# Ledger of designs, part 131: miniprotein binders against a2bj90

Target 1, 235 residues: a2bj90
Amino acid sequence: MSRSARRKTSALNTVLRVVEVFASIQGEGPFTGTYSVFVRLAGCNLRCPFCDTRYAWSLEAGKPLGVEELVEEIARYEPSLVVITGGEPLLQRHPLNSLVEGLESLGLRVQLETNGILPAPARDEQLWRVYHVVSPKDVPVRVPGAKLHPSWVDYARATGRAWFKFLVANEQHVREVAEYVAKLGIPRSRVYIMPLTPEKLDMKELLELHSRIASLAVKWRLNFSPRLHLLVQLP
Short names: E, the ipSAE of ESMFold2; O, the ipSAE of OpenDDE; V2, 0.75 times the mean of E and O plus 0.25 times the DockQ between their complexes.

## First folded at step 14 (miniprotein)

Design MQ16 (at its last look DockQ between E and O 0.68; V2 from the best seeds 0.00; counts 0 for: pTM E .738 < .8, other shape alone 4.871 > 2.5, unsure alone 67.749 < 70)
Fold by ESMFold2, look of step 14:
Structure MQ16 (fold): chain B 235 residues (1-235), chain A 109 residues (1-109)
Amino acid sequence: as target 1 above (235 residues)
Amino acid sequence: SEEEIRELLEKAEELAEKAIEALEGNPEIRKAAEELIRAAQELLKEVIERAKKTGDEDLQWLAKLAEIYLRAAAQAFQKGDYDKAAFYLLLAAELILEAKEMLEELKRK
């Protein structure tokens, strides 16, 4: 088979372990409010105590889906954004690059959500061209083994396609984030702070927590990320 | 008071270190977690009432935030999510201590 045919055949033969595919609104980060299709990949290299998607931790939680089949399923939603999340999507990096290629061939915009432990995309990867929201888990919520790979800072600087999002509860946490990003050389314009919201908050509590963290974002000159899907009760 | 809160922090840290044993159903660890959550709830009631009397909005929010995370710890405990319970209990304990320190600062004024 020719190199071109082998490449296309390889992408068609590539399989992802997928937990769920669903339409909703991107509720977090720089693309908040965008009509999106979420693709939750199985497997995670962390066991965060606050994780709301523990059902995605095991690779076996995902069903094997061919990349071509998945692209067709996603396209039927006619999304404005495809959000690839998980677990940790970069554990399935090779077939993920094939998925991105298929989605971009249809003109679909792609955003990846990652904990940033695995390296940022290389220039020759399809993932190089997508947007990334990187959520380090070593500050302020210190999850064991959650060291941010330094390549993400270089990638963000080189491409402008990455933002860093941190869960915070109070001003002490925001101060820790500010110190962390300063040490790493991450500009404040690329930093989001987001409320650490336990599940089952009533709406008044959820709104007040959002208001308090938003006020801190203004005070510290950082971007604010809501958890909009919780406010509007979408998945 | 402050001694009780510091003891709560120490025990919450110990519980966090043993969270995997709690997940595996160790009844001694489960009993310790339940007792710590109950103790934190009692301390927090006092802090909330005192915070309301001050009229200080930031202090009242701090006490409310501690209540939010302590409730999350209790809910996680009841569901058997003991790592989550320990995580939120520690956050709540730290907030209770901070609120208590602010109360003492305001009293001296």
Scores: ipSAE 0.654, ipTM 0.823, lowest interface PAE 1.3, mean pLDDT 87
Fold by OpenDDE base, look of step 14:
Structure MQ16 (fold): chain B 235 residues (1-235), chain A 109 residues (1-109)
Amino acid sequence: as target 1 above (235 residues)
Amino acid sequence: SEEEIRELLEKAEELAEKAIEALEGNPEIRKAAEELIRAAQELLKEVIERAKKTGDEDLQWLAKLAEIYLRAAAQAFQKGDYDKAAFYLLLAAELILEAKEMLEELKRK
């Protein structure tokens, strides 16, 4: 490979397509309540009908940002956590590893949100060191082309740094989640169920839905993820 | 009566299914899906009001959640998002079915 080809490949590993960067409270999963900077990456390998961030599906919806510039932008917020989300962040795996290296060098904690279709981090990736919330799209709601990659179960067992978050509407969905995680050998302590909320719910309806799903979480001995940002009207 | 609630749920389910079929049709047939969704919502509102009188809070909730998803389907339809409309119609139909099964179990006790 020519020196020019190596420089072009190095430059491609230092640019991310970013839709938005904003500060808020992490509303979901094991880090609920944490003051966080969200980095929404562009591009997704799914087209979930229920997706609230469909504007991030195209890579062209993101602006190209250098990793160094993005690290500096994130650091200015003094976050307690950096949440990397998007469409699917792992579509930008190479520059994402560089971003994680930069953030970790500043002592910042990082959490990835992923649909779990792409392979889990390998031991030699910077991504191996961060926290992951995996949101499978094959159970209980089935999105075409969604399948949890088996390596996420192995990663969760090896590191203790992965959790699995499932969207649910009713008790039947919770049953299907319980059966699915049992079959895969995922411990219940790593499983979160979260209300499937349509857009523009009123606060009363939203709260009642949270209450119903939380009660099911207790009944089925699973963790509950709120959508806290919706309840407190944050982004 | 519980029987009247069951009949309303059956009609709401049928309308939801017809709305899904209409969404998969040609553009002229697809227009009928919005009317079918709205008709199903009105039936579910009646179910909710009847369920309040019986004191069955779980039945009332299932009917309410189905109505919420039908509202989401109608909103998606209005935006031309037919995949999202179909998705929420299917969820509403599942909840209507669950509500029917709940009523059948109550009749056996």
Scores: ipSAE 0.815, ipTM 0.908, lowest interface PAE 0.6, mean pLDDT 93
ESMFold2 (binder alone), look of step 14: mean pLDDT 68; pTM 0.605

Design MQ2 (at its last look DockQ between E and O 0.82; V2 from the best seeds 0.79)
Fold by OpenDDE base, look of step 14:
Structure MQ2 (fold): chain B 235 residues (1-235), chain A 106 residues (1-106)
Amino acid sequence: as target 1 above (235 residues)
Amino acid sequence: SEEEIRELLEKAEELLEKALEGNPEIRKAAEELIRAAQELLKEVIERAKKTGDEDLQWLAKLAEIYLRAAAQAFQKGDYDKAAFYLYLAAELILEAKEMLEELKRK
């Protein structure tokens, strides 16, 4: 490889397309209640009709930020967790590994949010060491082109650092999730169900929906993910 | 009727597929289906209130929530989102109607 090709490959590994960086409480999944910095990456390989972050679908919606600069920005918040989300963070896999390396060097915990279409981390990736919340988009609601990559089940078994989060509206959706995870051999202890909440819900309606889905979680012996940030009116 | 709700579901599914494929000619169909769902849901809500069944009343309320989300998405030109929430509302209307017919047989 020419010196020019090595410089281009090094530059590609050091820049992320970032939509936003903000501090809040992690409202969802196994880390609910944790003071977190959210890094929303640009670009998605899906077009989910229920997506509340449509503005992040294009790579061009993100600004190019250097990994070192982004690590420094995140560190200023003194977070208990760094949550990497977006469209699909794993579309920027190479610079994302560099970001994780930088954050872990500061002793920061990292959690990735992914749709699980792209392969799970390999053992030689920095991403192998972090926590992952995988949100499949093939069950109970089917998004075209969504298929959970089988390596996520293997990664979850090998590391114990993956959970699977599903959007649900009713008991039928919860049944479909239960059947799906049973078929894939995903332990119920790794499964979260979360209310499918439309935008601009009334607080009373939002709370009742949480209550109904939480009761279904108990009935079906699954974990419940709130949307805590919506309940406490945080970003 | 149950047949009208099933037809609504089938049309909502077809609309969702067309919207996900990027077909632009879905606006009129979406508007008509949202109206049809609103009429069906109104009947279900009125019947649900008379039963006193809290679970049935919740299904009817959840259908109202999603149908409102469909209408809001439609107004914004988000036809994929409109079709998606319309489909969810139609499923809940069907479930609520089935529950109403079960309660009448008891």
Scores: ipSAE 0.798, ipTM 0.899, lowest interface PAE 0.6, mean pLDDT 92
Fold by ESMFold2, look of step 14:
Structure MQ2 (fold): chain B 235 residues (1-235), chain A 106 residues (1-106)
Amino acid sequence: as target 1 above (235 residues)
Amino acid sequence: SEEEIRELLEKAEELLEKALEGNPEIRKAAEELIRAAQELLKEVIERAKKTGDEDLQWLAKLAEIYLRAAAQAFQKGDYDKAAFYLYLAAELILEAKEMLEELKRK
């Protein structure tokens, strides 16, 4: 296709359904502590009982925003990281690739959060070059239909740009996660365990749970992810 | 008793499976099981304190945290979330009870 035709096709896919855009600290995973702008996309292919962002499940919860306008809005925050989350962002894959293109043209670092049900990026996608934190929902508690697409393990090996994050409550959960990642061939260096925190814990309870899960991470030689934003009371 | 706790866990697991399959009518069962779990947990907490065992006391506290979360979710009408936290609490109550029995044998 000519350059003109490709530019017209990209313009036609420049709208995303967005629930919210806000600045905060990335509180989880490998980029914990980074000043970030969060872009929460509407729509999800799961209905997890433990979901903290149920308001993003419906595609209708999102407002249509033009990619060019969204890039400009994000840039005004001067973020060190742009976190694309949701629902499940890959349900809006085509316009999402356009957003990533715009953000990368400004030199902005991008991280995607996904449940990993839809396939990993292809080499010709803009998403190929961004970082991914994949949170499978088939361990330790299996959500129906939540099977991790095998391409994510291949993608992680090929690019080094994917990490796998699991919510755990106790050592039994950690054992199940360890067995799961070993069977899938996911290196321990790519695995994070994170405390399963209910919404209304006091600070003492939050710290105790973090301490216990962090100790388990050391014991099992896995990475630990805090919920730092909860500890410092940020959104 | 340990038998009552095992029955609680079995029913909580069934409730969670219904919730994961999207069953909308789990409210009554969730309410009954949360109340039963609260009663059983009080006994486990008191016995755990008597042992002085740090890990056992943590298991009991964690069960209390998740059971409180289940009750709060239930009051908000989030019955699937309530079932999820109830199941986690029930597993921890059983684990704590089993550890209590092991400590008795020593």
Scores: ipSAE 0.759, ipTM 0.889, lowest interface PAE 1.0, mean pLDDT 90
ESMFold2 (binder alone), look of step 14: mean pLDDT 78; pTM 0.742

Design MQ3 (at its last look DockQ between E and O 0.74; V2 from the best seeds 0.00; counts 0 for: pTM E .785 < .8)
Fold by ESMFold2, look of step 14:
Structure MQ3 (fold): chain B 235 residues (1-235), chain A 107 residues (1-107)
Amino acid sequence: as target 1 above (235 residues)
Amino acid sequence: SEEEIRELLEKAEELLEKALKTGDPELEKAAEELIRAAQELLKEVIERAKKTGDEDLQWLAKLAEIYLRAAAQAFQKGDYDKAAFYLYLAAELILEAKEMLEELKRK
């Protein structure tokens, strides 16, 4: 008459390697402007040359935090959205599912940011029920090792809970994105283009780049994502 | 000219790739000097683009300067892969601007 104690001890003791937890606004994608708590997980399976968060590439950059402890910390902020980012959060998939379970039990909305190399959530995962912003890194420029897992397109169609976001500098990049999403069968309503903003632009330059990419979004009938946190100088 | 700037950027990118693989401070210094030279030349190109009245040419010149500055900043931090990435983007924009200048010359 043995009963499985394995499930209970595994879920309660799960640890995430976390680089930082902070409150800000979601500055990108479909939830732009939402008061959010960001949880940046350590570790990445890519080394993008344009990465803004290189300090999260190494697993050693993260400190161990228990899932229960993390849920309590997040809840104290009273967020409207919890954004799980990194590195690549799906490298810590098992404890991440435990975190999502805890956050959803409190009625908190969760969004994951991922490069889409690892597969989309299965139906029996807690991650199945959260929102996902997928940023493929094999277009418009090719990052070594980047390839969107095909399950993300299936997941987006089945659930309506995934969007695809691309960094672009000019119209040639937008053309390449348009061809890529058409080939994969990703509808335009799920696609965001976002300006490729190097570090330390002055405000006038930042606004001009936003304006140019937004005009291209209208021209190509794609959604536009700002980098709003840069415009309002929040983390 | 834009052609001279593009040649400087390609040479600097080549030196950065070699420096990344070897760590040779002579290659790093040479790449830095070329990036700075390209930045100074591009300031004049930006002013010429402003005077043409062509909005797209003005933006391409400005965007090239933005990415070239990003390359220089990445170089200062030792992020040579990021520096090379932004140099590549700047070179592509200068090539596009050169084609537009040839088209404007024919009108």
Scores: ipSAE 0.640, ipTM 0.814, lowest interface PAE 1.4, mean pLDDT 87
Fold by OpenDDE base, look of step 14:
Structure MQ3 (fold): chain B 235 residues (1-235), chain A 107 residues (1-107)
Amino acid sequence: as target 1 above (235 residues)
Amino acid sequence: SEEEIRELLEKAEELLEKALKTGDPELEKAAEELIRAAQELLKEVIERAKKTGDEDLQWLAKLAEIYLRAAAQAFQKGDYDKAAFYLYLAAELILEAKEMLEELKRK
């Protein structure tokens, strides 16, 4: 490889397209209640009709930020967790590995949110060391082109650092999730169900929906993920 | 009828598939008509559900109302994929609520 090709590859590995960086409480999954910095990356490989972050679908919606600058920005918040989300963060896998390396060097914990379409981290990636919440989009709601990559099941078994979070509306959706995870051999202890909440719900309606889905989680012996940030009116 | 709800589901699914593939203006009119049809079906279900006193049935009817409202809001914004998606969910819940109503009549 020419010196020019190495410089271009090195430069591509050090810049992320970032939509927003903000501090809040992690409202979802196994880290619910944790003071977190959210890094929303630009670009998605899906077009989920229920997506609340449609503005992040295009790579052009993000600003180019250097990994070092982004690590410094995140560190100023003194987070208990760094949550990397977006459209699909793993579309920026190479610079994302560099970001994770930088954050871990500061002793920061990192959690990735992914749709699970792209392969799980390999053992030689920095991403192998972090926590992952995988949100499949093929069950119970089927998004065209969504399929969970099998390597996520293997990664979950090998590391214990992956959980699977599913959006559900009713008991039929919960049943479909239970059947799906049983078929894939995903332990129920790794499965979260979360209420499918439309935008601008009334607080009473939102709370009742949480209560109903939580009761289904108990009935079906699955973990429950709230949308805590919506309940406490945080970003 | 149950048949009308099934037809609504099929049309909503077709609309969703089309909306995900194409920004076709014909989808707007189709979505509006389906939302109206769902609103009429849901009104009947809500009225019947109130008479049963069954809390789970009343919740299904309320959840259908929530999603149908989300469909209408998405439609007004030109988000036809989102409109079709929430319309489909509302129609599924209307069907489930109607099946429950027929079971309650047989007891």
Scores: ipSAE 0.763, ipTM 0.893, lowest interface PAE 0.6, mean pLDDT 91
ESMFold2 (binder alone), look of step 14: mean pLDDT 76; pTM 0.712

Design MQ4 (at its last look DockQ between E and O 0.84; V2 from the best seeds 0.00; counts 0 for: pTM E .769 < .8)
Fold by OpenDDE base, look of step 14:
Structure MQ4 (fold): chain B 235 residues (1-235), chain A 107 residues (1-107)
Amino acid sequence: as target 1 above (235 residues)
Amino acid sequence: SEEEIRELLEKAEELLEKALEAGNPEIRKAAEELIRAAQELLKEVIERAKKTGDEDLQWLAKLAEIYLRAAAQAFQKGDYDKAAFYLYLAAELILEAKEMLEELKRK
């Protein structure tokens, strides 16, 4: 490889397209209640009709930020967790590994949010060391082109650092999730169900929906993920 | 009828498949007609559900109302994918609520 090709590959590995960086409480999954910095990356490989972050679908919606600059920005918040989300963060896998390395060097915990279409981290990636919440989009709601990559099941078994979070509306959706995870051999202890919430719900309606889905989680022996940020009116 | 709801589901699914053609006037018109049909069906279900006193049935009817409202809001914004998606969910819940109503009549 020419010196020019190495410089271009090195430069591509050090810049992320970032939509937003903000501090809040992690409202979802196994880290619910944690003071977190959210890094929303640009670009998605899906077009989910229920997506609340459609503004992040295009790579052009993000600004190019250097990994070092982004690590410094995140560190200023003194977070208990760094949550990397977006459209699909793993579309920027190479610079994302560099970001994780930088954050871990500061002793920061990192959690990735992914749709699970792209392969799980390999053992030689920095991403192997972090926590992952995988949100499949093939069950119970089927998004065209969504399929969970099998390597996520293997990664979950090998590391214990992956959980699977599913959007559900009713008991039929919960049943489909239970059947799906049983078929894939995903332990129920790694499965979260979360209420499918439309935009601009009334607080009473939102709370009742949480209550109903939480009761289904108990009935079906699954973990429950709230949308805590919506309940407490945080970003 | 149950048949009308099944037809509504099939049409909503077809709209989801076609929604990639964002801004097609025919898709827009079809979505508007389906939302209206779902509103009429849901009104009947809500009225019947209130008479049963069954809280779970009343919740399903309320959840259908929530999603149908989301469908209508998405439609008004020109987000036909989201409109079709929430219309489909509302129709599924209307069907489930109607099945529950028929079960309650047999007891």
Scores: ipSAE 0.757, ipTM 0.890, lowest interface PAE 0.7, mean pLDDT 90
Fold by ESMFold2, look of step 14:
Structure MQ4 (fold): chain B 235 residues (1-235), chain A 107 residues (1-107)
Amino acid sequence: as target 1 above (235 residues)
Amino acid sequence: SEEEIRELLEKAEELLEKALEAGNPEIRKAAEELIRAAQELLKEVIERAKKTGDEDLQWLAKLAEIYLRAAAQAFQKGDYDKAAFYLYLAAELILEAKEMLEELKRK
């Protein structure tokens, strides 16, 4: 078999449904401010009413891309971080592990964004070694079917590679988050609260909301996540 | 008045539960009515909050206005699940602001 034919056959066995690939900054969570390439995978197991990426809900919204080709495309951006997001990336778990293997072979750092419904990585998965930002959707904003898989807490403690991020609007929401993480045994150092920002906020409103939620984070001894890309008007 | 706000919150929660199902013309009419009711209650809360001079109370009222505006915009676009969600958030904030107004009166 020729090199071209062998490569095509291998790529067909590990295909991801990809909505978009783009460079920007990571605007949320522990890696805020990092020059990143975002890979948005198609398909989601939730239909959150506040979702700002509804165009990624259907698997059919994604274009099939071979993992090798995707790794090459990502590498050309020379990112400091590769952010795998979606929909819910873990719906494409098998080819996702192949993508992670390819990215790590080039020394690229990877962060996954997940709603945490599907189990945390097993020790024999490539995903075991990447960073994860887990955003449970059953607290404080309750989305049907959004139950955090308990393995994420075990994974976070075992690896130190997971953080938990929650959208909040007010102090009552922060109280609910605090009770939730205490019940699950999630250390405060792994918890972020982030302002719930609807569409069409002007900059003054956006800054005010950030300021108020940041003050609550300090009051409740939790980490604060901005939505930095919104503040600096990047995708 | 507080009873009206609690009723608003209960109805908004029920609407959100229904709106997370497939579209329904009945949901549209109910959402429109509840948004209008919330707007009227919020006007009163904003006026009273302004007179107190309490910064936290004024912020709660402003945040309720932000989410209610988001609900109205989502309703206009036909995103009834998003509209119900932001309406529910606004209702929670209106109730919180009303409770704070009652606490300030008792002082």
Scores: ipSAE 0.685, ipTM 0.838, lowest interface PAE 1.3, mean pLDDT 89
ESMFold2 (binder alone), look of step 14: mean pLDDT 75; pTM 0.709

Design MQ5 (at its last look DockQ between E and O 0.89; V2 from the best seeds 0.00; counts 0 for: pae E 1.54 > 1.5, SAP 70.329 > 70)
Fold by OpenDDE base, look of step 14:
Structure MQ5 (fold): chain B 235 residues (1-235), chain A 109 residues (1-109)
Amino acid sequence: as target 1 above (235 residues)
Amino acid sequence: SEEEIRELLEKALELLEKALEALEGNPEIRKAAEELIRAAQELLKEVIERAKKTGDEDLQWLAKLAEIYLRAAAQAFQKGDYDKAAFYLYLAAELILEAKEMLEELKRK
């Protein structure tokens, strides 16, 4: 490979397509309540009908940003956590590894949000070192083309740095989650159920839905994820 | 009566099935889905009010959550997001079925 081809491949590993960068409170999963910078990456391999971030589905919806510039932007917020989200962040795996390396060099904690369709990080990736919240889209709600990659179960067992978050509406959904994780050998301590909330719920309805799903979490011995940002009216 | 609530839930479910079929149709047929969704919402509001009178809080919740999802379906429909509309119609139908099963179990006790 010519020196020119190596420089072009290196340049491809240093640019991310980013939809937005903002500071807020992590509202979901094991890091709920953490002051976080959110990096929403562009592009998704799914078209979930319930997606609240559909504007991120196209890679073209993101602006190209250099990894170094993005690290500097994130660092200015002095975050307690950097949350990498979007459509599907792992579609940009190569520059994402470079981003993680940059953030970790500053001592910043990183959490990835993923749909779990793409393979889990390998041991030689920078992504191996970060926290992952995997949100399968094949249970209980079935999105076409969604299938959890088996390597996420292995990664969770090997590292203890993965959790699985499921959207649920009722007790039947919670049952299906419990059966699914039991079949895969995922410990209940790594499983979160979260209310499936439509857009524009009033606060009373939102609180009641949270209460009902939290009660089901206790009954089924699963962790509960709020949608705290919706409850406190943050981004 | 519990029987009247069951009949309302059955009618609501039938309307949702017709709405789902209409969503898969041509643009003219698809327009009928909004009216069907609205009609189902009105039936669920009646179920909620009847469930309040009987003191069945779980039935009241299921009917309310189904109404919430129907509202989301109607909003998606108005935006031309028919996949999202269909998704929330399916969720509402599942909750109506659960509510019907709960009423049937109460009759057997």
Scores: ipSAE 0.821, ipTM 0.917, lowest interface PAE 0.6, mean pLDDT 93
Fold by ESMFold2, look of step 14:
Structure MQ5 (fold): chain B 235 residues (1-235), chain A 109 residues (1-109)
Amino acid sequence: as target 1 above (235 residues)
Amino acid sequence: SEEEIRELLEKALELLEKALEALEGNPEIRKAAEELIRAAQELLKEVIERAKKTGDEDLQWLAKLAEIYLRAAAQAFQKGDYDKAAFYLYLAAELILEAKEMLEELKRK
């Protein structure tokens, strides 16, 4: 390859479009409560009506940032967990694998958040080794075009490093989730149900919604995910 | 009474169906959706109050959650986010239907 072609390929593999980097608490899923650094990547392949991070939909919303510099910035926070989110982080798959390599070299634990439309990691990817929280948007919320890629179920079975998180509002939604995961062969221990929370609920409403969905989780023998950051008013 | 609550729920559902249709219209027709949403919210507030008197906690919850989603729809409409407004209207309608089915189940017993 020419020097120009190698430089283009290198930049593609070593530059991420990043919307924001910040420290907070992981508020959702199996790592709830963990001191985390969030890396929000630009670009999304969905336009969910309930999305609370619409500012990350466009790739142009992200600032180009070198992977090496990003690793250094993350490390300075001394995080217990690095959460890669977005948009949809897998739209930037190649440089994302480079970021994961850098973070792993420092012994940092990494979790990816994904809507599961793009395929799960292959065995030869650095992403194979990190944790994934997959949030399908085709059931029960029925976002158009939100087809879960079947490889995520295979990946979860092969690695034990993926969990599936679903937004629910009522028991009928929970029933739909239970049927969906049973058909896919996803064990209950890998499934989280989480309250579908509109913006700007008061604290009493937030607590009532959490209580009702948590009770359903117990009834259906599924894991419950809070939206803890909303309850404690963190980003 | 349960029949009064059923009538309120049916009316609220009809208002939501009209609101969803209005959202698909041109900007002039779309304005009607806001009034329809607010009218449905008032009906649900009446359902909540009547459900308290009956002591039916599940009905109270369904009505309260439907009202929460209608409020979210109204807020989204005010911001011009009509896709979000329609999403929350759909969720509220599902909850109203669930409440109606619950009342039909109780009537059978």
Scores: ipSAE 0.681, ipTM 0.857, lowest interface PAE 1.5, mean pLDDT 90
ESMFold2 (binder alone), look of step 14: mean pLDDT 82; pTM 0.801

